VH-VL binders against q8wyp3r787to878. Designs and how they scored, part 5

Target 1, 92 residues: q8wyp3r787to878
Amino acid sequence: FQNYLRVAFQEVNSGCTGKTLLVRPYITTEDVCQICAEKFKVGDPEEYSLFLFVDETWQQLAEDTYPQKIKAELHSRPQPHIFHFVYKRIKN

## First folded at step 21 (VH-VL)

Design g02
Fold by ESMFold2, fold request of step 24:
Structure g02 (fold): chain C 92 residues (1-92), chain A 118 residues (1-118), chain B 108 residues (1-108)
Amino acid sequence: as target 1 above (92 residues)
Amino acid sequence: QVQLVQSGSELKKPGASVKVSCKASGYTFTKYAMNWVRQAPGQGLEWMGWINTNTGNPYYAQGFTGRFVFSLDTSVSTASLQISSLKAEDTAVYYCARYRPYYGMDVWGQGTTVTVSS
Amino acid sequence: SYVLTQPPSVSVAPGKTARITCGGNNIGFKSVYWYQQKPGQAPVLVIYYDRYRPSGIPERFSGSNSGNTATLTISGVEAGDEADYYCQVWDTSSHHWVFGGGTKLTVL
């Protein structure tokens, strides 16, 4: 769990796909975005960010946040909800 | 409008029991865990534990595993806290607060003052 | 178990910036929530996950968290901001919500 992060890629033109990334426990959102740009073959990576979809809402994650920490916290709390990390355009 | 409405203040003698009710409205009650928080007079907030509103499974913080019981009546969207064998040290305001995943304790009841005196 | 430490009080002049600290061992590796409690009222969530505001919380409320200190910052302080402020974290290892002791903000 700590060494894997599931990320969906959302494009207006091509729909959604998902990949499970192999990452270190304290990877930053900035680093995840770099990996996503490479894995999803994005030509304009500066236009994308990592978002959290939770409880029917979106949160853009700042570059200095830690997705694995968020994942661990959300999983450990009672009555968890399904959540997704989504790499998508900042303005869409 | 999402809200939690708690039962009224209680004046009790040592050794009695009290049941504090917390009725939810404006959202799906069984979707979000319910927390209980104690605040003794002039003191800070103290987390007592929570109850899973879908399964009814309670979780009690350290120090709250004896005389404190969380329960639900989902037919009326109500969580309850029962305190048995009341002691003077139980005098406090008791809050219910729902936990919204990621967002924290985003909605609180107005609090119920329980006063225990001889 | 895990402990959060807050100064008992902070005083600030109207229109100035208030900074309320929350100390904890490696708190920068935890996500911090902040609650405002006015006298006789229930707490209100003002910051979640270190830095984000719920709907209806003014932009002059902001948060940061690094190292052993999280900070709630209130710019342009108003008399209506006078309240007790509590930090809170979820401690994943103990499965406990933990509150700080609270800080009374006085606007004078």
Scores: ipSAE 0.710, ipTM 0.915, lowest interface PAE 1.1, mean pLDDT 93
Fold by OpenDDE, look of step 21:
Structure g02 (fold): chain C 92 residues (1-92), chain A 118 residues (1-118), chain B 108 residues (1-108)
Amino acid sequence: as target 1 above (92 residues)
Amino acid sequence: QVQLVQSGSELKKPGASVKVSCKASGYTFTKYAMNWVRQAPGQGLEWMGWINTNTGNPYYAQGFTGRFVFSLDTSVSTASLQISSLKAEDTAVYYCARYRPYYGMDVWGQGTTVTVSS
Amino acid sequence: SYVLTQPPSVSVAPGKTARITCGGNNIGFKSVYWYQQKPGQAPVLVIYYDRYRPSGIPERFSGSNSGNTATLTISGVEAGDEADYYCQVWDTSSHHWVFGGGTKLTVL
């Protein structure tokens, strides 16, 4: 496990900005979201969540999941696919 | 629709060789790695390894080196498993299974029964 | 090598809830996949990444994973749920997919 996590911030109808977070291997999605809220200066973090974009699909990550686990496992695949962690608004 | 279709059942003598094929359809074959899974009669699933369908680079699980060879024919979207010097212990159903990153082995072949008997 | 431990069998009455466990050291920090295998058929993925269901899998199927135990929960069990269920993880140390021994679910 690496002690960093690349997260993109996505706003509606705007470009994405990415930041590299220094995080422990077993940080939760909830904690990552908190870090993202601070770093991206999000005023309404309750409307945001962390999403995994992989293989042209989106997955909202539950708060108790481990993004670093996901990252580590995806990197260990025989045919790595590009994937992104994206901090964005939850779609209602 | 996405599917994997494997070759038919095989009956072989000890020492012989067998080649099981797995033809993919409904998706880009070279996009996802192909797994091979063995299941002996009445036993559980055993991962044999996988092959990179883009590069052709195989990875064999421990215990499946030497006599087991993964190969590809990308022109016909087919992965193959060859077992040489067959033993009675190789009697099993062999599955190919597509691995989709994050989503697991989401598509399986119907299995190929290989019986090794004197 | 990493080992996944499943009970060999679980029995449940129709309409009740079945829970199939998958034990492994710190399995909570691994992604667990669950497969259903009915007699004479190929395995079918029913849970990916601990808790998510592939399309077509009924909501009756759910998964959890924490500590040393992952659990497949099947609520409102139906006769058609009778099958073998296998958990699976990727062992990053050995670079192996590891299956549990499988659990035979019997619907009484």
Scores: ipSAE 0.826, ipTM 0.948, lowest interface PAE 0.7, mean pLDDT 95
Fold by ESMFold2, fold request of step 24:
Order: C-alpha cells, then sequence, then structure tokens
Structure g02 (fold): chain C 92 residues (1-92), chain A 118 residues (1-118), chain B 108 residues (1-108)
C-alpha cells in the first residue's frame, strides 16, 4: 500500500490537471472523492466520481472500493499497462 | 473478433512429448500476457503460469518448473506449451487464456485434450 | 500458498437465488474474479474485480467480497445457469493466480 495516489481531474471548462494526494493505505473511493472535491474546488461534488482508465477503457469505481489496493494489484500482475485514476463528471 | 484457437487433441504414450499451440487473432498479440491453465478429468482449474508476450519471459507456477515450457512465435501470433517426458497424470485439458489488465482472463482458447496412455 | 475454498455443489430451484461462496483468509483485501464453465466448454469470465460484469453477462449475476468471504449471486436462476463456477484471485506475495476448487450449480 502506498501513501500517495495520483489523481487526474477532467473538467470540460478547466481542461485536465493532476494532483498527487497523500492518503492512508486503506482510503476508500468515497473518501478520495471527498478530498478531490476540495482539492479541485468543485461546487457540485455529487456529479463527480473516481474512474479508472486502463487498457483504453473507463471503469467508474464504487464508493466502497480501495484505489491503493487496485494500484498495488495492477502493478504486480503480469505485463502491466499504464493506468490512471481520474476524477471526472459521471455524465461525460 | 478476438479469438484464441488451440491445436487439436493429442493421444500420447508415456515418455513422449507434446506441444499445444494457441493462435491469437483479432488483437495485438504482444500487448497481453498469455496464461496456461490445466484441468484434469473431473477436476478444477489449475493455473500453470504465464508468458510475457512482449519480452518472451515465462513465469511458471509451483509444480510446473520442470517438464513444462512456454514459448512464443510472435510472427504468427502463437503461444505454445510443451510438455516433455509425459506421464499418465498429465492427462488433462490444457487452456490458453489472455490476461487483460484489470479485467482478468477475458478470452480463453477452446482447450486441447492431451491423453497419455499405453 | 494462498487457498480458496468453495462448496462442491449448490442446488437451487428455478427462479430462486443462488449464492456461491469463495472462502479465503482476508479475501476482502483481494480482488475476486468469477468464471462459469459449462460441460465440455472453456470457462467464461462473469465477474471481475469483485462485482463488475463483462458485456454480455446478464444483470442477474452479481458479486460481493468482504472479510473472509466472496459471494457470487445469481438471481432468477435459469436452467441455462447450470455450470461449474470458479472464483479466482491474484496473490501478490506469491505472484500466483489462484483458483477455487469450483462449485457445481444445479437447477432443480
Amino acid sequence: as target 1 above (92 residues)
Amino acid sequence: QVQLVQSGSELKKPGASVKVSCKASGYTFTKYAMNWVRQAPGQGLEWMGWINTNTGNPYYAQGFTGRFVFSLDTSVSTASLQISSLKAEDTAVYYCARYRPYYGMDVWGQGTTVTVSS
Amino acid sequence: SYVLTQPPSVSVAPGKTARITCGGNNIGFKSVYWYQQKPGQAPVLVIYYDRYRPSGIPERFSGSNSGNTATLTISGVEAGDEADYYCQVWDTSSHHWVFGGGTKLTVL
């Protein structure tokens, strides 16, 4: 489990930017979304979620999932691909 | 149309060798690791290991580090499993399965039955 | 190495709900995959990462994972759901994919 999580913010009117979050190893997706809402200064946090971009596809992450666990598993598995955690609107 | 097509069933005697081939189509072969999975008659699935299709580096699960060899021919998008010094206990269906990152073993070959009998 | 335990069989009446369990020490800290295998056929992925369905898998299939137990749930069970079901995890410490022993689902 790592203490850092890189999250990109995707917003139509602001473009795409990223922040590295200092997080506890067992942080939930729900808690990451709360941090992202503050760090990226969104006014309507209920319209956003954390997504995983992997192998050219998107997966919305359920609130009770663990991004640090996902990160560790994907890095350790065979022939890993680049992946990103992205905070973005649910209706993109 | 993503497919893995395996070579036909084999009937072998103890002590012989067999090579099971797995030809990929409909995707970039070198993008995804290839797994081998064994299923003895009436038994469950047993992971044998994987091969990195970009580098050719294999990894063998415990119990498969001897008589089992994974190889590739990337010019024809083919992974192969060779089993030497065949024993009756090698009688099984052998599957190839690609690992798609995050998504798991999402595409499987149809299986190759290897029967070892006198 | 890491061990997954499944009941050998589960019987469910048509239209009812089947629950197939996969036991493992702290399996809730692993991500679980489920495969369906019909007789004479290759396995088919039905659940990835505990709860998500690949395209083409009916919404009747769902998954959960917490503590020491992951569960595949099939609601509205149909005769076409009769198959062996395998759970699977990646064990990061051993660098192994691990399968459970399989559960035969019978629809009676």
Scores: ipSAE 0.663, ipTM 0.905, lowest interface PAE 1.2, mean pLDDT 92
Fold by ESMFold2, look of step 22:
Structure g02 (fold): chain C 92 residues (1-92), chain A 118 residues (1-118), chain B 108 residues (1-108)
Amino acid sequence: as target 1 above (92 residues)
Amino acid sequence: QVQLVQSGSELKKPGASVKVSCKASGYTFTKYAMNWVRQAPGQGLEWMGWINTNTGNPYYAQGFTGRFVFSLDTSVSTASLQISSLKAEDTAVYYCARYRPYYGMDVWGQGTTVTVSS
Amino acid sequence: SYVLTQPPSVSVAPGKTARITCGGNNIGFKSVYWYQQKPGQAPVLVIYYDRYRPSGIPERFSGSNSGNTATLTISGVEAGDEADYYCQVWDTSSHHWVFGGGTKLTVL
């Protein structure tokens, strides 16, 4: 299966944990956030978003973007860097 | 300050060779792939390929194999494009551009005009 | 190989909105970059990943991408926006960066 998305959960007061999600190929960032809210059991999901950490910078991903597309493109492009998808609070 | 500075304009005859240099400053040269982009007079941008600045491995776009060679001198943070057996159709501005993962070709050299005429 | 199609030119009055299109089969499943090139200058990245602006690019520049069309939108167009604009994608199957043919934006 090539339908996996690794997502880290970052909380200021706790260590970072990660889960590998089995997701459909065209899942949106909005849907990933919904899955993450359930899987990581957050009580205030509106305060969280999915972020991309790449080249020592953060990008908050808009809800209508496609993380699997981003992953595939970043892996195939020249001289790839390590990157992470991180579910975390928008404020901090 | 991140910048790419290219070598000066070249006037060449058909059959000669040229080497265009691209010197990087303000960042870790070996961290980002270097692209080469061609623009013939009055025409659009044409991607020629890239070189992995960490390994030195080049990748040439279709149509740019054979006469076009990408190389590096990492001791002076410089990428180079060598064109052999120059043809009139090689007349163009040649740009180097670094690729920053996710963010695209975010820094470009000023361009080097190569003119090939009898 | 993958082809991007742009109109050769677009004219817009100062203060109005310019829309520059980039057509490609299923381009909505690719990530689009936009570059501005003024006469005699190197290209400058103005949009990455369909919609995001690099630091220093004014908010009046925006992008969208769905279906077979990506669009660069410049609101409140100024004379200084007069330039050639190129769309670009990475084509994973060919391992090529692909540029559109460019669009000359004229502010009149």
Scores: ipSAE 0.683, ipTM 0.909, lowest interface PAE 1.1, mean pLDDT 92
Fold by ESMFold2, fold request of step 24:
Structure g02 (fold): chain C 92 residues (1-92), chain A 118 residues (1-118), chain B 108 residues (1-108)
Amino acid sequence: as target 1 above (92 residues)
Amino acid sequence: QVQLVQSGSELKKPGASVKVSCKASGYTFTKYAMNWVRQAPGQGLEWMGWINTNTGNPYYAQGFTGRFVFSLDTSVSTASLQISSLKAEDTAVYYCARYRPYYGMDVWGQGTTVTVSS
Amino acid sequence: SYVLTQPPSVSVAPGKTARITCGGNNIGFKSVYWYQQKPGQAPVLVIYYDRYRPSGIPERFSGSNSGNTATLTISGVEAGDEADYYCQVWDTSSHHWVFGGGTKLTVL
């Protein structure tokens, strides 16, 4: 089981604020964004999304994806890299 | 440009050994695991295992735990597959493929044909 | 061990849409990769994580994955798309990459 998801919030200049969320294994990206909007106290949640940062690249995660599945796969695969889930503004 | 270049085709007799090399360029070799994939004539792709290019620790898929050895020479960014006691059934094209985290096997060598015949 | 099944062949006329299926038990809860292999050449990654294209792969290639079936869709098929196509998953429990048996796409 994966009950926890670490999410960084990217809005601060000298570092990122992070929180560990208590979540179900099948939580969707949409649900994570809803939780993040509350926990990080954003006023305009429609302007934010969850991103995966891996191997020096960003991937915006679609609402119907499963961050816990991605986490489990990346941890179990060969020669894993550091990766981060980041709640950040969609650049408009 | 990221590239994997493999050694040339080999014709061997049963009982011999062969070493297939895979030289990487255009990226940090020790950052990404290297996979080996076999394709017998007229057949599909078969995953043989991988090697951690940072530690040198190999992992062999079931069926490849005996006569197949993965190794590295990181000084020349090269992964190698050695097959000992060759059998006719080892006749195949052998590929190396880099695993890039999240993105999969995104770069492949051109393949090395090993033919084992009397 | 985890098994992926693909039809051995699919034929499609130029300009039409090809759909290549990959069956697996609960494959919708796995992440699917697709590879194109032209005769005499190495495989090329065309879809990662069910639906995303690497740089350089045309928009007419797309993927989907739900339930027990993943599908590679190629719209506006061209003669140059003639190839074998393999699906692949990582099986977390066995720590194995698993390939499907491959599908030969013929453009006629």
Scores: ipSAE 0.717, ipTM 0.914, lowest interface PAE 1.1, mean pLDDT 92

Design g02
Fold by OpenDDE, fold request of step 24:
Structure g02 (fold): chain C 92 residues (1-92), chain A 118 residues (1-118), chain B 108 residues (1-108)
Amino acid sequence: as target 1 above (92 residues)
Amino acid sequence: QVQLVQSGSELKKPGASVKVSCKASGYTFTKYAMNWVRQAPGQGLEWMGWINTNTGNPYYAQGFTGRFVFSLDTSVSTASLQISSLKAEDTAVYYCARYRPYYGMDVWGQGTTVTVSS
Amino acid sequence: SYVLTQPPSVSVAPGKTARITCGGNNIGFKSVYWYQQKPGQAPVLVIYYDRYRPSGIPERFSGSNSGNTATLTISGVEAGDEADYYCQVWDTSSHHWVFGGGTKLTVL
C-alpha cells in the first residue's frame, strides 16, 4: 500500500476540493474522517462520513473499514475503474 | 437485464477439445473483466483466472496454464474458454462471471457442463 | 498459498440465525465476498466487501470481518436459504482469487 490517500471534500456551497492525506496502510475510515475534519476545518464532523464513488455508485464506508485496502484492491484489478474517496455530509 | 448466457453442455472424449462461450448482454462488455470458475462434481468453486475484456489479456490461475485458453469476440460481447487435450478430471461445470471492481463477481453465467469420458 | 477455511455444514431451524464462518490468516485485512449457490444453480453474490449487500439481497443477510474470521450471518432463516455458501478473497501474494471450501446450510 502507498502511504497516501486522495480525499475530496464535497460541500454544497463551496464545491469540491481535494487533499492528499499521508496515512498508514491500515488506517480506518474513522481515522481518515478525523483527519479530514481537521484538514477541511469541519465544525460538525459527526455529520460527515467518507464515501467511495466507484462505477457511478456511492458507498458510505463504515468507520471500521480500511480505505487503503479499497484503494489497493481497486488498483490491482485488470480493469480498474476510476474511483474517488469523498468526505461529505451523510444526509446530502 | 444484465446477464451472461453460456453455451450448452458438452460431452467429449479424452484428448479432444472444447470451447465454452459466454455471451454478455445488458452492459458494456469491455468494461468489466470476465472470470472463469470451475466446479467439479460435488466440489467447491475454483477460480481459473480472468481476462481483460478491453485488451484481451488473459491471466490464468495456477493449475490452469497450458491447456486452457481465454479468448474474446468483442463484436458479439462473448468470452470463451477453450480446453484442449481434455482429461477426465476436466469434467465439471464451468462458469463465466463478470467482475465488477469493488463489488466482486456480481453476474454469473448459468454454467456449462463439460463431461469428459471415454 | 492462502487458505480459507469454512465449516463443511451448518444447520439451523427456520426463523433462527445462521452464522457461517470463513477463517483466514489476517482475513480482516482482506475484502471478503460471499456467494450463495443453490443446487443446480450458479452462484449468487450475497455480500461484497465484508458487509455490504448487492441490490436484491435481503437485509437478513449480513457480513462481518475482523481478525482471522469473516462471518456471514443470515437472520430469520427461511427454507429457501438452504444452499452452499462460499467465501472469497483476493490473495495479493499469489495474485489469485481464493474460495473457501463452501458451507452447506441446512434448514431443519
Scores: ipSAE 0.846, ipTM 0.951, lowest interface PAE 0.6, mean pLDDT 96
Fold by OpenDDE, look of step 22:
Structure g02 (fold): chain C 92 residues (1-92), chain A 118 residues (1-118), chain B 108 residues (1-108)
Amino acid sequence: as target 1 above (92 residues)
Amino acid sequence: QVQLVQSGSELKKPGASVKVSCKASGYTFTKYAMNWVRQAPGQGLEWMGWINTNTGNPYYAQGFTGRFVFSLDTSVSTASLQISSLKAEDTAVYYCARYRPYYGMDVWGQGTTVTVSS
Amino acid sequence: SYVLTQPPSVSVAPGKTARITCGGNNIGFKSVYWYQQKPGQAPVLVIYYDRYRPSGIPERFSGSNSGNTATLTISGVEAGDEADYYCQVWDTSSHHWVFGGGTKLTVL
């Protein structure tokens, strides 16, 4: 595992901005969301979650998952695909 | 629809060679790696390795080096497994399976039965 | 080599809940995949990345993974669920996909 995670912040009317987070290998999605809320200055973090975008699909990550594990495994595949971690609002 | 269609059953004698084909359709063949999985009669699944469908670079699991060769014909979206110097213990069903990153082996061929008998 | 351990068989009555375990050292930090194989058929992916279902897989199928045990749970078991179930992980040390030995689920 690497000690960084790149996360894009998707907000309505403002596009996407990315930040590189320095995180431990076994940080949870919940913890990553907290870091994102702070760094992106989100006032209502309960309405946001961390999503994985990979192979033209979206996956909302459960709070107890490990984004760094996902990153490490995806990088270890024989045919790498572009993927993104995106911090965005949960659809209602 | 996305599917993998494998070649038909094979009956071979010991020492012979066999080539199993796996034709992909419904998606971009070179986008996803192809796995090969062996299942001996009444036994479990055994991963044989995979091949990079873009570069053609194969990776063989331990125990499947030497007599086993993965190859591609990208012009017809086909992956192949060749087994040389066949042995009785090679009798099994062989599967090809597409690997989709993060989502696993999400599409499988119907399997090819290879029987090695004197 | 990394080893996944499954019970050879599990029996359950129709309508009840079946739980199939997959044991492995620190498996909670691996991504676990589950496959269903009915007699004479190819395996079918039923769970990816510990807990998620592919399209077409009923909500009755769920997965969990923590510590040294991953679990496939099938609620409201039906006769059609009778099959062999295999867990699978990627072993980063050996660079191998590793399957469990499989579990035969019998619906009584």
Scores: ipSAE 0.818, ipTM 0.947, lowest interface PAE 0.7, mean pLDDT 95
Fold by OpenDDE, fold request of step 24:
Structure g02 (fold): chain C 92 residues (1-92), chain A 118 residues (1-118), chain B 108 residues (1-108)
Amino acid sequence: as target 1 above (92 residues)
Amino acid sequence: QVQLVQSGSELKKPGASVKVSCKASGYTFTKYAMNWVRQAPGQGLEWMGWINTNTGNPYYAQGFTGRFVFSLDTSVSTASLQISSLKAEDTAVYYCARYRPYYGMDVWGQGTTVTVSS
Amino acid sequence: SYVLTQPPSVSVAPGKTARITCGGNNIGFKSVYWYQQKPGQAPVLVIYYDRYRPSGIPERFSGSNSGNTATLTISGVEAGDEADYYCQVWDTSSHHWVFGGGTKLTVL
């Protein structure tokens, strides 16, 4: 399961509409966004980004970050934490 | 304001025990794990482990098993570190630090100096 | 065990840019945290997840991480920036937080 990333679309509560993506460990957020754009069939991918929702806060991930790094670190810690990757529009 | 306030300095003899307390305020104590970090005089930071403030389950880093005990008193939002059978090498400043997911150790206590001297 | 390597000291003139490195095997694939510790004080988180600043941390502080080196950059260094700086990572193999040895930043 190391190469899979669960990504929600638009909202955290859209988990049921989320998709499990095949994402290798060293794939950047930029590339993940491209995958998301295709999977979620968005027409304007430049308006979207990948966000991390954790501890009731949103973090827009920079393009050169590694989502699988985040996942691996959070899962491997002694205390588990709930977090979500969300592909959603960037606020203007 | 979010803060951690630790108990005062301790002077102990070898073989004695000490208990350092860390009282949290300004946030829900049980929401975030509490770390303990040791810093010997003139040395760097050393992670001792952390305790799950919700379950009370402690995790001790390698080298900090046996004589070191993490505990909680959630009724007063307090984490404690107990060191038994104190040794001279236990002389250090001990910090408690809140762990926030993804964001790291974002709040620290002021530190407690424990001096072990014969 | 995972090891982080920092230079023991870095000196910089006021107004100049200080760069503090943190070396580790494939550290670019770890999340690096940076802490500032002034004499007699507790550490303060200045960078989380390689590059982000907590609230209250000046924009002069920035971070990068790639390959085997993470770097804390302090632009426009001020006298108040004189402190020890520690990098930190989570080692997923040993389940430990690992600190670097620390770097003493001296403002000349």
Scores: ipSAE 0.847, ipTM 0.951, lowest interface PAE 0.6, mean pLDDT 95

